VHH binders against FYVE, RhoGEF and PH domain-containing protein 5 (Fgd5). Designs and how they scored, part 4

Target 1, 194 residues: FYVE, RhoGEF and PH domain-containing protein 5 (Fgd5), of Mus musculus (Mouse) (q80uz0r647to840)
Amino acid sequence: RALVIAQELLSSEKAYVQMLQHLSLDFHGAVLRALENVEQEGREPLAQEELRQGLRELPAICDLHQGILESLEQRLGDCGEGQPQVADIFLAREQEFEHHAAHILQFDRYLGLLAESCLLSPRLATTVREFEQSSQGGGQSMKHRMLRVVQRLFQYQVLLTDYLNNLCPDSAEYDNTQSALTLISKVTDRANES

## First folded at step 22 (VHH)

Design l4
Fold by OpenDDE, fold request of step 25:
Structure l4 (fold): chain B 194 residues (1-194), chain A 123 residues (1-123)
Amino acid sequence: as target 1 above (194 residues)
Amino acid sequence: QLQLVETGGGLVKPGGSLRLSCVVSGFTFSRYWMAWVRQAPGKELEWVSSISPGGSHTYYEDSVKGRFTISTDNAKNTLYLQMSSLKPEDTAVYYCARESVYMRSEYEYFDHWGQGTQVTVSS
């Protein structure tokens, strides 16, 4: 049963990474190009820089989850029918989850800045609109799409909890999974500090 | 059997208020992000608001921020949307939706929703 849950984790990670890649590669790049034009116009340079910094977390988060995905694929491929080892995949990346913390803390701010910037720059507005309407975007608003990045950590809490409930309590994987859950909870709780 | 049932819709004047409710059954309510979405005539489905399982995190579409409040009562398995300062542009069918945890595709945001409740804002 633990293996089945791990497989669900892998499957969901694959889907999530695909979504995240569109944000990181397509949307992020397009917005940065549009913002370059806004900066040249001398409009609110500090606000634009803050927006850039906020959006910079997307590529970092994408890299994190690509690594998680690769590790999950490897671990589940190697374990056969045995007990997989997946908890350490998260524990080894504790520092990288700081990007998620930043994303959560600054979520409303940088998306607000994006909205304001769109009011000032028709080009940026068009860029954002085109991405939202594109087939790659799935028809969801940018804000909701960005929210999925926040929600992924909560999904980990659910998935890893289910995983934990199907492990032997005396196993090292059980202890590591508890540690991983604690790690994820620390990141999600940081939103309360804002 | 998983079920979501929306209530509380109706006809209101601009500036008025409504409170929508969604009663959930068939799953552990406290494990999931819940959302309100809406669809106006001739328009696409749009996200309105989401709330985390513990209720500690809430998010809103820009057009409703400051006017709408999403909340939950886990003991009652109920999701709420308090709407104030309603505008004609808020006219739509409102749906209660469960956010997907086990994503089957990159396009899966919601895995279940109700039949919806009509909200009409008109003078």
Scores: ipSAE 0.871, ipTM 0.933, lowest interface PAE 0.5, mean pLDDT 92

## First folded at step 24 (VHH)

Design n3 (from l4 with E108D)
Fold by ESMFold2, last read:
Order: C-alpha cells, then sequence, then structure tokens
Structure n3 (fold): chain B 194 residues (1-194), chain A 123 residues (1-123)
C-alpha cells in the first residue's frame, strides 16, 4: 500500500513539473519579452524590474522539483515493486524548499504588480490572456495557476501523511517520513505566519 | 464518503449581498485548500477564490477582490463565501470545491465538488 502511495507521489510530481515548465519557461519568457517593450515606452521601469525579479522564482522552483522528480524516478522506476524509500529525498532539500517559502511571502505583491502592469500595458495584458487561453494555460486564471505553485508544499503534507499511514511504524522509513513531514510543516508554518 | 453541500444562493438585485455556505464531511477539512468556482450560463468554469488550510491566507480572482470574502469555520467544517456589491456578471452556479492533492495532469485542479448553488443578479 505504501508503494502505491509512493508511486502516486511520483506521478503527481511528473504532472507538477510539467506545469512548472510551462510557467517558468513559456509564460515567464513571454512576460519578460513583453516587459522589454513597456520599458522601451518609458513607463513604470522600477515596478517592472520588481515584477521581473519576482517571476525569476519560478525557474528556481522548477529546478528544485526536477531534482525531486529525478530522485523519485530512480528510487521507484528502477526497482520492480521493491520497498519504497523516498523520505530522504525531501530531507536533503530543506534549503531548496525555501524558494517555495520566499515565493509565498511575496506572492500577493508579485500578482498585484502583474495586474497593475497589465493595466498600463495592453500588450502585456494580451500576453497574459493568450497564455491563459492556450493549451499550456488550460483556460485557467493565471493567478490560480501560480497559486498552485505555492500549494505544493501543503500537498506534500497530505501526500506524505498518507504515505506514513501505510508504513510499518517500526521501520526506518516511517521515522524518516515523520522527519520529512516535520521539515515540510516548519516551512509551511513560516509561510503562513508571514 | 466525501460530501460538499452548498446553500445560500438566490436572486438578488445589483448591489445586493449573499452569503454562500458549504458544509463538508468525510475528510479532515483543515488539511486541504478549499475553493469557490463558478460557471456562468454558457461559459467555462471560473476560479473565484481559494483559502489555505487553517484559513490564514485567502486569494481572489481580480474581478471579485474587494467584494467577496472567503472564510472557514473548521469546528463546523464549513466554508463560506460572503458576496457583496453583486453585479449581473456574477450570475452563475457557484460550486464549493476541494483543491487537488494528486496531480494526474497539470489540469487536475479540483478533486471533489458540491452540487452547486445558483446565484442570479438581475434587476
Amino acid sequence: as target 1 above (194 residues)
Amino acid sequence: QLQLVETGGGLVKPGGSLRLSCVVSGFTFSRYWMAWVRQAPGKELEWVSSISPGGSHTYYEDSVKGRFTISTDNAKNTLYLQMSSLKPEDTAVYYCARESVYMRSEYDYFDHWGQGTQVTVSS
């Protein structure tokens, strides 16, 4: 049962990385190109630089999760129905999870800057709307899609709790999973308390 | 069995107010992100608002920010949407939804839904 939950974690991480790649490579790039045109028009250059800097969190978050995905694939894809051991993948990455927390702490400000920049630049507004309506955007609000980036740490809490509940309480993996949950909870608690 | 039950919809005049409620059962409500999603006649589903586990952070689609307030009462397993300054474009079926934890694809946003409650804003 634990192996099934671990495989669900792997499958979920694959989908999440695909979403992050669309945000960090496609959307982020399109916004940066549109912002170059706004800067050439001489309007709001400081606010646009802050937006650019905030959006650079997306590539870092994508890199983190590509590493997690690769590790999960090695642990679960190479062994045929073996004992899962995945908790240390999370334990090794506490500082990298800080990218999630930093994004959470600045999330509303970056989305406000994007919305304000769209009011001042019809070209930027068109870029955002086109991405939202494209196959890569899935017809969903960009704000909600970016919020999914923030939500992943909370999703890990649920996923790892399900995993823990299906491990033998006397196993080393049980203890490691408890430690991973404690780690993830500390990061989310800092983000919730601002 | 997971269950989400919305109430509080109805007909209101522009500028009016309504409060939607969603009573939840079958899971630990305080562990999940919850959302309101709406569908206007002939339109696609539109995300309206989300609230973090425990209720400390709330997020809104731009068109409703400042007019709608999402909240929870974890002791009652109830999600709320307080709507004010209602406009005709707010007319829709409003759904209570749980945000997905297991992403089977990048488009897998919500894993459980209520039956919906109709909100009609008309003069």
Scores: ipSAE 0.621, ipTM 0.814, lowest interface PAE 1.3, mean pLDDT 82
Fold by ESMFold2, fold request of step 25:
Structure n3 (fold): chain B 194 residues (1-194), chain A 123 residues (1-123)
Amino acid sequence: as target 1 above (194 residues)
Amino acid sequence: QLQLVETGGGLVKPGGSLRLSCVVSGFTFSRYWMAWVRQAPGKELEWVSSISPGGSHTYYEDSVKGRFTISTDNAKNTLYLQMSSLKPEDTAVYYCARESVYMRSEYDYFDHWGQGTQVTVSS
């Protein structure tokens, strides 16, 4: 049962990485090019720089989750019928999850800056609408899609709890999963408090 | 079994107010992101608002920000949407939804839905 949940974690992580790749490579790049045009027009360079700084967090978040996905693929490859061993993948990345939490704390501010910049730049507004309407954007509002970036750590709490509940309590994997869940919960508690 | 049941819809005049409720059962409500989603007649679904587990962070689609307030009462397992300054454009069926955890694709946003409650804003 634990193996099934670990496979679901892998599948879910793959879907999440695909979403991050669209945000980090396609949307982020298009927004940065549009912001360069606003700079050349001399409008709100300080707000534009703050937005650019916030958007740089997306590639870092994508890199974290690509690493998690690669590790999950190696641990859960085609032929593994044994007990799954995935909790240490999360334990090894405590500092990267702290970075993820910092993005959560600034998320609403960055959404506000994007909205403000769209009011001042028709090109940026068009870029956002075009991405939302494209097949890569899936027809969802950009704001809700960006919110999914924030939600992943909370999703891990649910996923890892399900996994934990299906492990033998005296196994090393059970202990490691408890530790991973504690690590993730520490990060989400800080974000949830502010 | 998992259930989401919306109530509180109805007819209101422009500028009026309504409070929608969604009573939840069959899962640990306080551990999930919850949302309101609406659909005007003949139009696509539109995300309205989301609330974090524990209720400390709320997010709104731009057209409703400042007029709508999402909240939870964990003791009653109930999600609320307080709607004020209602406009004819807010006319829709409003759905309570749970934000997905097991993403089956990058476009898998909600895994459970209520039946919806009709909100009509007109004179």
Scores: ipSAE 0.636, ipTM 0.829, lowest interface PAE 1.3, mean pLDDT 82
Fold by ESMFold2, fold request of step 25:
Structure n3 (fold): chain B 194 residues (1-194), chain A 123 residues (1-123)
Amino acid sequence: as target 1 above (194 residues)
Amino acid sequence: QLQLVETGGGLVKPGGSLRLSCVVSGFTFSRYWMAWVRQAPGKELEWVSSISPGGSHTYYEDSVKGRFTISTDNAKNTLYLQMSSLKPEDTAVYYCARESVYMRSEYDYFDHWGQGTQVTVSS
């Protein structure tokens, strides 16, 4: 039923935010600090700024999903009765989903820029190796971990479709969920176009 | 009931080719990210390749990029891995896997697995 699926969305969002926090705050922060040291050592700042700009997508994606998680917690906390209302949480954030599309479009280029920067900085190379080694759980690579960032919107399509199929077709939440699916599909279609 | 069944493994010489197949049932195949994952003897699981829902985007681990091709045939509910220019280090059990949708932890990458098919590259 719809409430069970909404609770699963909440649980899944918690796990996703934890992943984003590890990538966005720990890895990205360490890389930015290493880049600051390289700039102070007189290395070429333009290439470093391009890399910094490319990595900016991760914090924005993390901020988006922290907001979604907080809203889901508020709507689904101890409020257990009646039909859940979560679709507007997504509708309010249409512009922010552009960060996912931008990440997909730039994914391989930013990994290439990072690899090139590691040739110029042993500190960066050590930082990347440490995170790659620490990320040797399931999936086994940093590239696959970062791919998981962009997969979330496709996961939402599955989750929200399941949710929709368990809502009363006469309800406002049914209509709002259809709108949320349309919004998310527009973003994923734009990302797939590239 | 979800099932993923791999076929196509075998023994090949270095430089040879193989095509792995994974027939899928029990879910709408074209709505999920699918992957190939391998495990060499005594080694950890290693992500090889992923393909987006609908098949429009493919991603590869660096060591196989240019040699392996992931693809789908939605009419047959089948995932493929075309392997060429095989090397002894490609020797592993290759698994077909569905990438998770209902993540219960940040390390919950795959929610369903096939039985695996052995690929051995040796002289």
Scores: ipSAE 0.636, ipTM 0.829, lowest interface PAE 1.3, mean pLDDT 81
Fold by OpenDDE, last read:
Structure n3 (fold): chain B 194 residues (1-194), chain A 123 residues (1-123)
Amino acid sequence: as target 1 above (194 residues)
Amino acid sequence: QLQLVETGGGLVKPGGSLRLSCVVSGFTFSRYWMAWVRQAPGKELEWVSSISPGGSHTYYEDSVKGRFTISTDNAKNTLYLQMSSLKPEDTAVYYCARESVYMRSEYDYFDHWGQGTQVTVSS
């Protein structure tokens, strides 16, 4: 049943957004504050700016998925026991997924810069470590948590494929879901261009 | 029944190499991100490496980057971890893990893993 899979999509999106909010609101803010202090000390200004630019994608990605979550909640709430309409939620946000493309392409670079910056700044290192050790960090490394952001698009490939396999092939939702899968694939393939 | 079985662990001297294997059964292997994680005595579970479906994307923890290589053979439903230039701090139980697709919580990183294989690096 397509509705059951859509509900799984919604449930997973809720969990993902919760994780992402900690990265975007708590971690991002703490790191930026720490970096301000490093910059004031005149240490590695170019590398710090590149790191800041890389991390700037997190709030944008968080906004994207918060919007997706809200739309999923609305669509499934209105659907009841009928056929849900969820594919267009992704299609309408094609431009916003460019933030994911940037995250994927620059993943190793800006996380490498973060690691290097931590070596140069004990304050920044402490900030990152405290976040990793907090309940918000879940005991996972920062790099792996950031990787979950990359992995979410691949999760969409699986979820939407399962959704597709339970739709009527003659339906508009079927065609739109195929389009959504194509959109997501284009973004995930961007890493191969680097 | 879903199953992950790790092999290839053992005792090795610093600077040595090991190749870990993980045979998967009970699910479509090529649909999932797969990972290696490790746990040393008294330490928390640590992520080591992940690989995307099809193997086009690989990622590593900083401490193992350049020394470890993750790969897959979809035809054999097998995940590999080639370890080189091993260090004493690499000593741990290594687990093959499936990355979660249907996240149940914000902390749901892995939904299945094997029994683990012991890797000991010692002079």
Scores: ipSAE 0.876, ipTM 0.937, lowest interface PAE 0.5, mean pLDDT 92
Fold by OpenDDE, fold request of step 25:
Structure n3 (fold): chain B 194 residues (1-194), chain A 123 residues (1-123)
Amino acid sequence: as target 1 above (194 residues)
Amino acid sequence: QLQLVETGGGLVKPGGSLRLSCVVSGFTFSRYWMAWVRQAPGKELEWVSSISPGGSHTYYEDSVKGRFTISTDNAKNTLYLQMSSLKPEDTAVYYCARESVYMRSEYDYFDHWGQGTQVTVSS
């Protein structure tokens, strides 16, 4: 049963990474190009820089999760039908999760800046709108899509808890999973500091 | 069987207020992000607000920020949306939705929905 849950974790991670890649590659790139134009016009340079810095977390977060995905694929591939080792994938990346913390803490600020910048720059507004209207379908605003990045940590809490509940309590993986959950919780708790 | 049941919709004048409720069953309410989404006639589904498990984190679409408040009562397994300063453009069917945890695809944001409740803002 633990293996099944780990496989669900992997499947979910694949889906999430695909979503995240669109944000970090397509959206991020397009927005940065649009912001360059705004800067050339001499409009709101400080705000634009702050926005740029906020958005910088996206590629970093994407890299984090791509690494997690690769590790999950490898671990689950190697274990066959046995007990996988998954928890340490998260534990080894504690420092990288600081990007998530930054994203959480800056979320309202840089999304607000984005919104304001869109009011000032039709080009940027169009860029954002086009992405929102992309193949991901209607009903998913950029803000909500960005929120999914925040939510992923909470998803880990659920997924890893389910995983934990299907592990032998006396196993090393059980202890490591608890540690991973603690790690994730510490990051998500940072949102309370906003 | 998972179930989400929205209530509280109705007809209000601009500037009015409504409080939507969503009672959930069939799952552990406190484990999931919950959201309100809405769909106006001829428009696509629109995200309105999300709330984290336990209700400690709330997020809003810009158009409703400052006017709408999302909250939960875990003891009652109920999600709320307090709407104030309602505008005609808020007219829509409002749905209570569970945010997906086990994403099946990159487009899998919500995994369960209610039947919705109609909110009509008109003079």
Scores: ipSAE 0.883, ipTM 0.940, lowest interface PAE 0.5, mean pLDDT 92

Design n3 (from l4 with E108D)
Fold by ESMFold2, fold request of step 25:
Structure n3 (fold): chain B 194 residues (1-194), chain A 123 residues (1-123)
Amino acid sequence: as target 1 above (194 residues)
Amino acid sequence: QLQLVETGGGLVKPGGSLRLSCVVSGFTFSRYWMAWVRQAPGKELEWVSSISPGGSHTYYEDSVKGRFTISTDNAKNTLYLQMSSLKPEDTAVYYCARESVYMRSEYDYFDHWGQGTQVTVSS
């Protein structure tokens, strides 16, 4: 049912936020500190600033999803068999999803800049290597881990479609979920046009 | 029943080419991120490439970028990996995988896998 799918959305959002916290608070901070060392050696100031600007999207995306998670926990905590109401959580945050669009549009460029910066800075290369080695599980590359950031809006399209298909078509939540899907699709369509 | 079936593996000489195929059934193929993942002998799984729903975005592990091309054919419900300039270090079992939507943990990257197809690059 719709409530089961909403609970799966919540569980999935918890996992996504854990990933974002790892990337945003730990990896991003370590990379920024390593970039200061390169700047102090007087090399590549424009490329470093472009990389720094692109990496700033990670904390903003993390903040967005912490807010979404908190709202989902509020709405779905201790709910019984009543129909869930979660679509407005997404509708309220349209502007913040712009950080996702920016990240999608420039993702390959930022990863290229990071790779190039690692060639120029042994300290940065060590930072990235140490972070990759600290991972649990199947040993996925840092690139694929960061790609998961990009994928979330597309995942929402699947999740919210499943949710919509289990709502009463006459309900306000059905209409709101259609609107949320439209909002998410507009963001992903802008990104796809690049 | 959801199913991913890889074909196209085989023995190839260094510098050669192969095209892997993954025929998909049991879900709306065009709504999911799809990936190729490989496992070399004695190694952990390694992500190779991903493609967005609709095919607008493709991403590659650095070691294969420029040599491998991921693509889809909606009419055939098929995911492809075109491999060129193959090296002995590309020897692995290659898996077609669907990237997770209902994540159970931050490390839950793939929710469905094919059985794999062996690629061997050897003289």
Scores: ipSAE 0.642, ipTM 0.830, lowest interface PAE 1.3, mean pLDDT 82
Fold by OpenDDE, fold request of step 25:
Structure n3 (fold): chain B 194 residues (1-194), chain A 123 residues (1-123)
Amino acid sequence: as target 1 above (194 residues)
Amino acid sequence: QLQLVETGGGLVKPGGSLRLSCVVSGFTFSRYWMAWVRQAPGKELEWVSSISPGGSHTYYEDSVKGRFTISTDNAKNTLYLQMSSLKPEDTAVYYCARESVYMRSEYDYFDHWGQGTQVTVSS
């Protein structure tokens, strides 16, 4: 049933957004504060700027998925037991998914810079470590957590494909879901350009 | 019945190589991100490497980058980890893990893994 899959999508999105909130609000903020101190010490200002630029995608990505979550909640709340409309939620946000593309393309670079910066700044290293070890970090490595942001697009491919397979082929939602899958694939393919 | 079975672990000297294998069953292998994780005695579970469905994208922990290679054989439903230039700090139980698609919580990274295979790097 397509509705059941859509509900799974919603449930998964809720969990994912919670993870993103910790990255974009807690980790991002803490790292930026630590980087400010590093800059004050006159250490690697250009590299730090590049790192900050890379990390800027996190709040944007978080905003994107918060919007997706809100829309999913609304759509699934309104459809009852009928056919939901969820594909357009993704299509309407095509431009915002460019933040994911940027995240994918810059992934190794800015995480490498983060690692290097941690070697140079004990304060930054402590900040990252404390986040990883905190309840917010869940004991997971930061790099893997950042990778989950990349992986979410692939999760959409799986979820939307399952959704598609349970839709009427003659429906508008079917066509829109195919379009959404194409959109997601275009973004994930950007990883090959890195 | 979903199963992941790791093999290929053993004792090796520093600088040596090992190839780990993970045979999966009970699910469509090509639909999931797969990962290797490891746990050393007294340490927390550590992510080592991940590979995308189809194997087009690979990612590594910094400490293993350039030394380890993750790969898949979809026809054999098998995940591999080629380890080279092994170090004593690589000593751990290595687990093959399926990365979660249906995330149930903010910490739901892996939904299934095997019993693990012991890798010991020692002089």
Scores: ipSAE 0.881, ipTM 0.941, lowest interface PAE 0.5, mean pLDDT 92
Fold by ESMFold2, last read:
Structure n3 (fold): chain B 194 residues (1-194), chain A 123 residues (1-123)
Amino acid sequence: as target 1 above (194 residues)
Amino acid sequence: QLQLVETGGGLVKPGGSLRLSCVVSGFTFSRYWMAWVRQAPGKELEWVSSISPGGSHTYYEDSVKGRFTISTDNAKNTLYLQMSSLKPEDTAVYYCARESVYMRSEYDYFDHWGQGTQVTVSS
C-alpha cells in the first residue's frame, strides 16, 4: 500500500511540475514582457518592480519541485523488493521550502498589484486573459492557479500522512516520514502566522 | 460515503444577501482546502473562493471580493459562503468542492463536488 501511495505522490508531482513550468516559463515571461511596455509608458514604476520581485519566486519554486520529481523518479524506479524510501527527499530541502512560504505570505498583495497593473495596461490585461483561456492556462482562473502553487505544501501533509499510515512503525522510513511531516507543518504554520 | 451537500440557495433581489452552507461527511474536513465554484447558465465553471485547512486564509475571485465571505465551522463539518450586495451576474448554480490532493494532470483542480444549489438574483 505504501508503494502505491508513493507512486501516486510521484504522479501528482509530475502534474504539479507541469503546472509550475507553465507558470514560471510561459506566463511569467509574458507578464514580464508586458510590464516592460508599461514602464516605458512611465506608470507606477515602484508597483511594477514589487510585482516583478514577487513573480521571481516562481522559478525557484519550479526548480525545487523539479528536483523533488527527479528524486522520486530515481527512488521509485530503483525500488527493488522492500518499502520505498522517499521521505528524505523532503528532509533534504528545508531551506528551499522558504520560497514556498515567501510566496504564501505575499500572495494576496502580489495578486492585488497584478490587478492594479492590468487596469493601467490593456496589454497586460489581455496577456492574463489569453493565458487563462489557453491550453497552457487550462481555462482556469489565474488567481486560483497561482493559489495551487501555495496549496502543494498542504497537499504534502495529506499525501505523507496517507503514506505514513501504510509504513511499518519500526522502519527508518516511518521515522523519516514523521520528520518530513513535522518539517512541512513548520513551513505551513509560518505561513499562518499573524 | 464521502458527501458534500449544499443548501441555502434561492431567489433574491439585487442588493440582497444569502448564506450558502455545505455539510461535509466522509473525510477529515479540516485537513483540506475547500472551495466554492459556480456555473452561470451557458457558461463554464468559475472558481469563486477558497479557504485553507483550519480556516486561517481565505481567497476570492476579484469580482466577489468584498461582497462574499467564505468560512468554516469545523465542529459541524460545514463550509459557508456569505453573499452580500448580490448582482444579477451572480446568478448561478453554486457548488461546494474539495480541492485536489492527488492530481492526475495540471488541470485536475477539484476531486469531490456537491450537487449544487441555485442562486438567482433578479427583480
Scores: ipSAE 0.630, ipTM 0.824, lowest interface PAE 1.3, mean pLDDT 81
Fold by OpenDDE, look of step 24:
Structure n3 (fold): chain B 194 residues (1-194), chain A 123 residues (1-123)
Amino acid sequence: as target 1 above (194 residues)
Amino acid sequence: QLQLVETGGGLVKPGGSLRLSCVVSGFTFSRYWMAWVRQAPGKELEWVSSISPGGSHTYYEDSVKGRFTISTDNAKNTLYLQMSSLKPEDTAVYYCARESVYMRSEYDYFDHWGQGTQVTVSS
């Protein structure tokens, strides 16, 4: 049963990374290009810089989850019918999850700035709109898509808890999974400090 | 059997208020992100608001921010949407939705929906 849950984790991670790639590679890049043009026009450089700083977490988060995905694929590919080891994948990346904390803390601010910037820059507004309307966006608003990044940590809590409930309590993987859950909880709790 | 049942919709004048409720059954309510979405006539489905498990995090689309409040009562397995200062552009069918945990694709935002409740804002 633990293996089945781990496979669900892998499957969901694959889907999530695909979404993140669109946010990080396509949307983020397009927005940065649009913002460069705005700066050239001499409009609100400080607000634009804050927006850039807020959005810069996306590539880092994307890299984090690409690494998680690769590790999950490797671990689950190698374990055959045996007990998978996946919890340490998260533990090894504790520091990288700080990008999620930053994303959560800055969420309302930089998305607010994005909205305001769209009012000032028709080019940026068009860029955002085109991304929202593209097949890559699934028809959801940019704000909701960005929220999925926040939600992923909560998804890990559910997935890893289900995984934990199917592990032998005396196993090392059980202990590591508890540690991973604690790690994720710390990141999500930190977001509440805002 | 998972079920979401929306209530509270109706006809209201601009500036009025409504409170929508969504009773959930068939799953552990407190483990999931819950959302309200709406669909206006001739328009696409629009995300309105989401709330985290336990209700510690709430998010709103810009058009409803400051006017709508999402909340939960876990003891009652009920999701709420308090709507105030309603505008004609808020007219839509409002759906209660569970946000996906086990994503099957990058577009898998919601995995269960209610039947919706009609909200009409008109003078």
Scores: ipSAE 0.881, ipTM 0.938, lowest interface PAE 0.5, mean pLDDT 92
Fold by OpenDDE, last read:
Structure n3 (fold): chain B 194 residues (1-194), chain A 123 residues (1-123)
Amino acid sequence: as target 1 above (194 residues)
Amino acid sequence: QLQLVETGGGLVKPGGSLRLSCVVSGFTFSRYWMAWVRQAPGKELEWVSSISPGGSHTYYEDSVKGRFTISTDNAKNTLYLQMSSLKPEDTAVYYCARESVYMRSEYDYFDHWGQGTQVTVSS
């Protein structure tokens, strides 16, 4: 049964990574191009730079989860019907999860800056709107999509807890899963420090 | 069976206030992100607000920020949306929604929602 949950984790990671790829490759790139044009106009350079810095976390987060996905695929492919090892995938990437912490802490600020910049730049506004409208999933706002990045850590808490509940308490995987949960919780708790 | 039931909608004048409630059953309420979404006539579904499990994190659409407050009562399995300074553009059917944990696709944001409650802001 732990394997079934691990498979659900993998499936959800696939879907999540697809979403992140759109944010990291399409949205991020488009916004940066739009911002370059705005800078040429000499408008609000400091705010734009801050926005750029905030958005730089997206590619890093995308890379993190692509790595997680690849590792999950490998581990679940190799284990057959046996007990998978997935907890160490998260533990090995503790430092990379700092990008999530930064994203959570700066979420309201950089999205606020984005909104303000859109008011000043019709091109940027159009870029954001087009991205929002490109979604076949009912026209979700950019802000909500960015929020899904925050929510993913909480999803891990649920998924890994379910996974834990189906492991043998005497197993190494059980201990590692607890450690992984602790790691994720530390990242999510940082949002409260602001 | 999972169920979400919204209440509290109605007709209100601009500048008025409403409090929406959503009673949840069939799942552990405290494990999930919950959201309010709305759909105005002729418009697409719009995200309004989300709240983390336990209520430590809240997020709002820019148009409602400072006017709406999302909250939960875990003991009552109830989600709330306090709306103040209501505007005609807030007119919509409001839905209580559970945020997806097990994403099946890149667009799988909400896995369950209620029938909705009508909010009408008019002079």
Scores: ipSAE 0.880, ipTM 0.939, lowest interface PAE 0.5, mean pLDDT 92

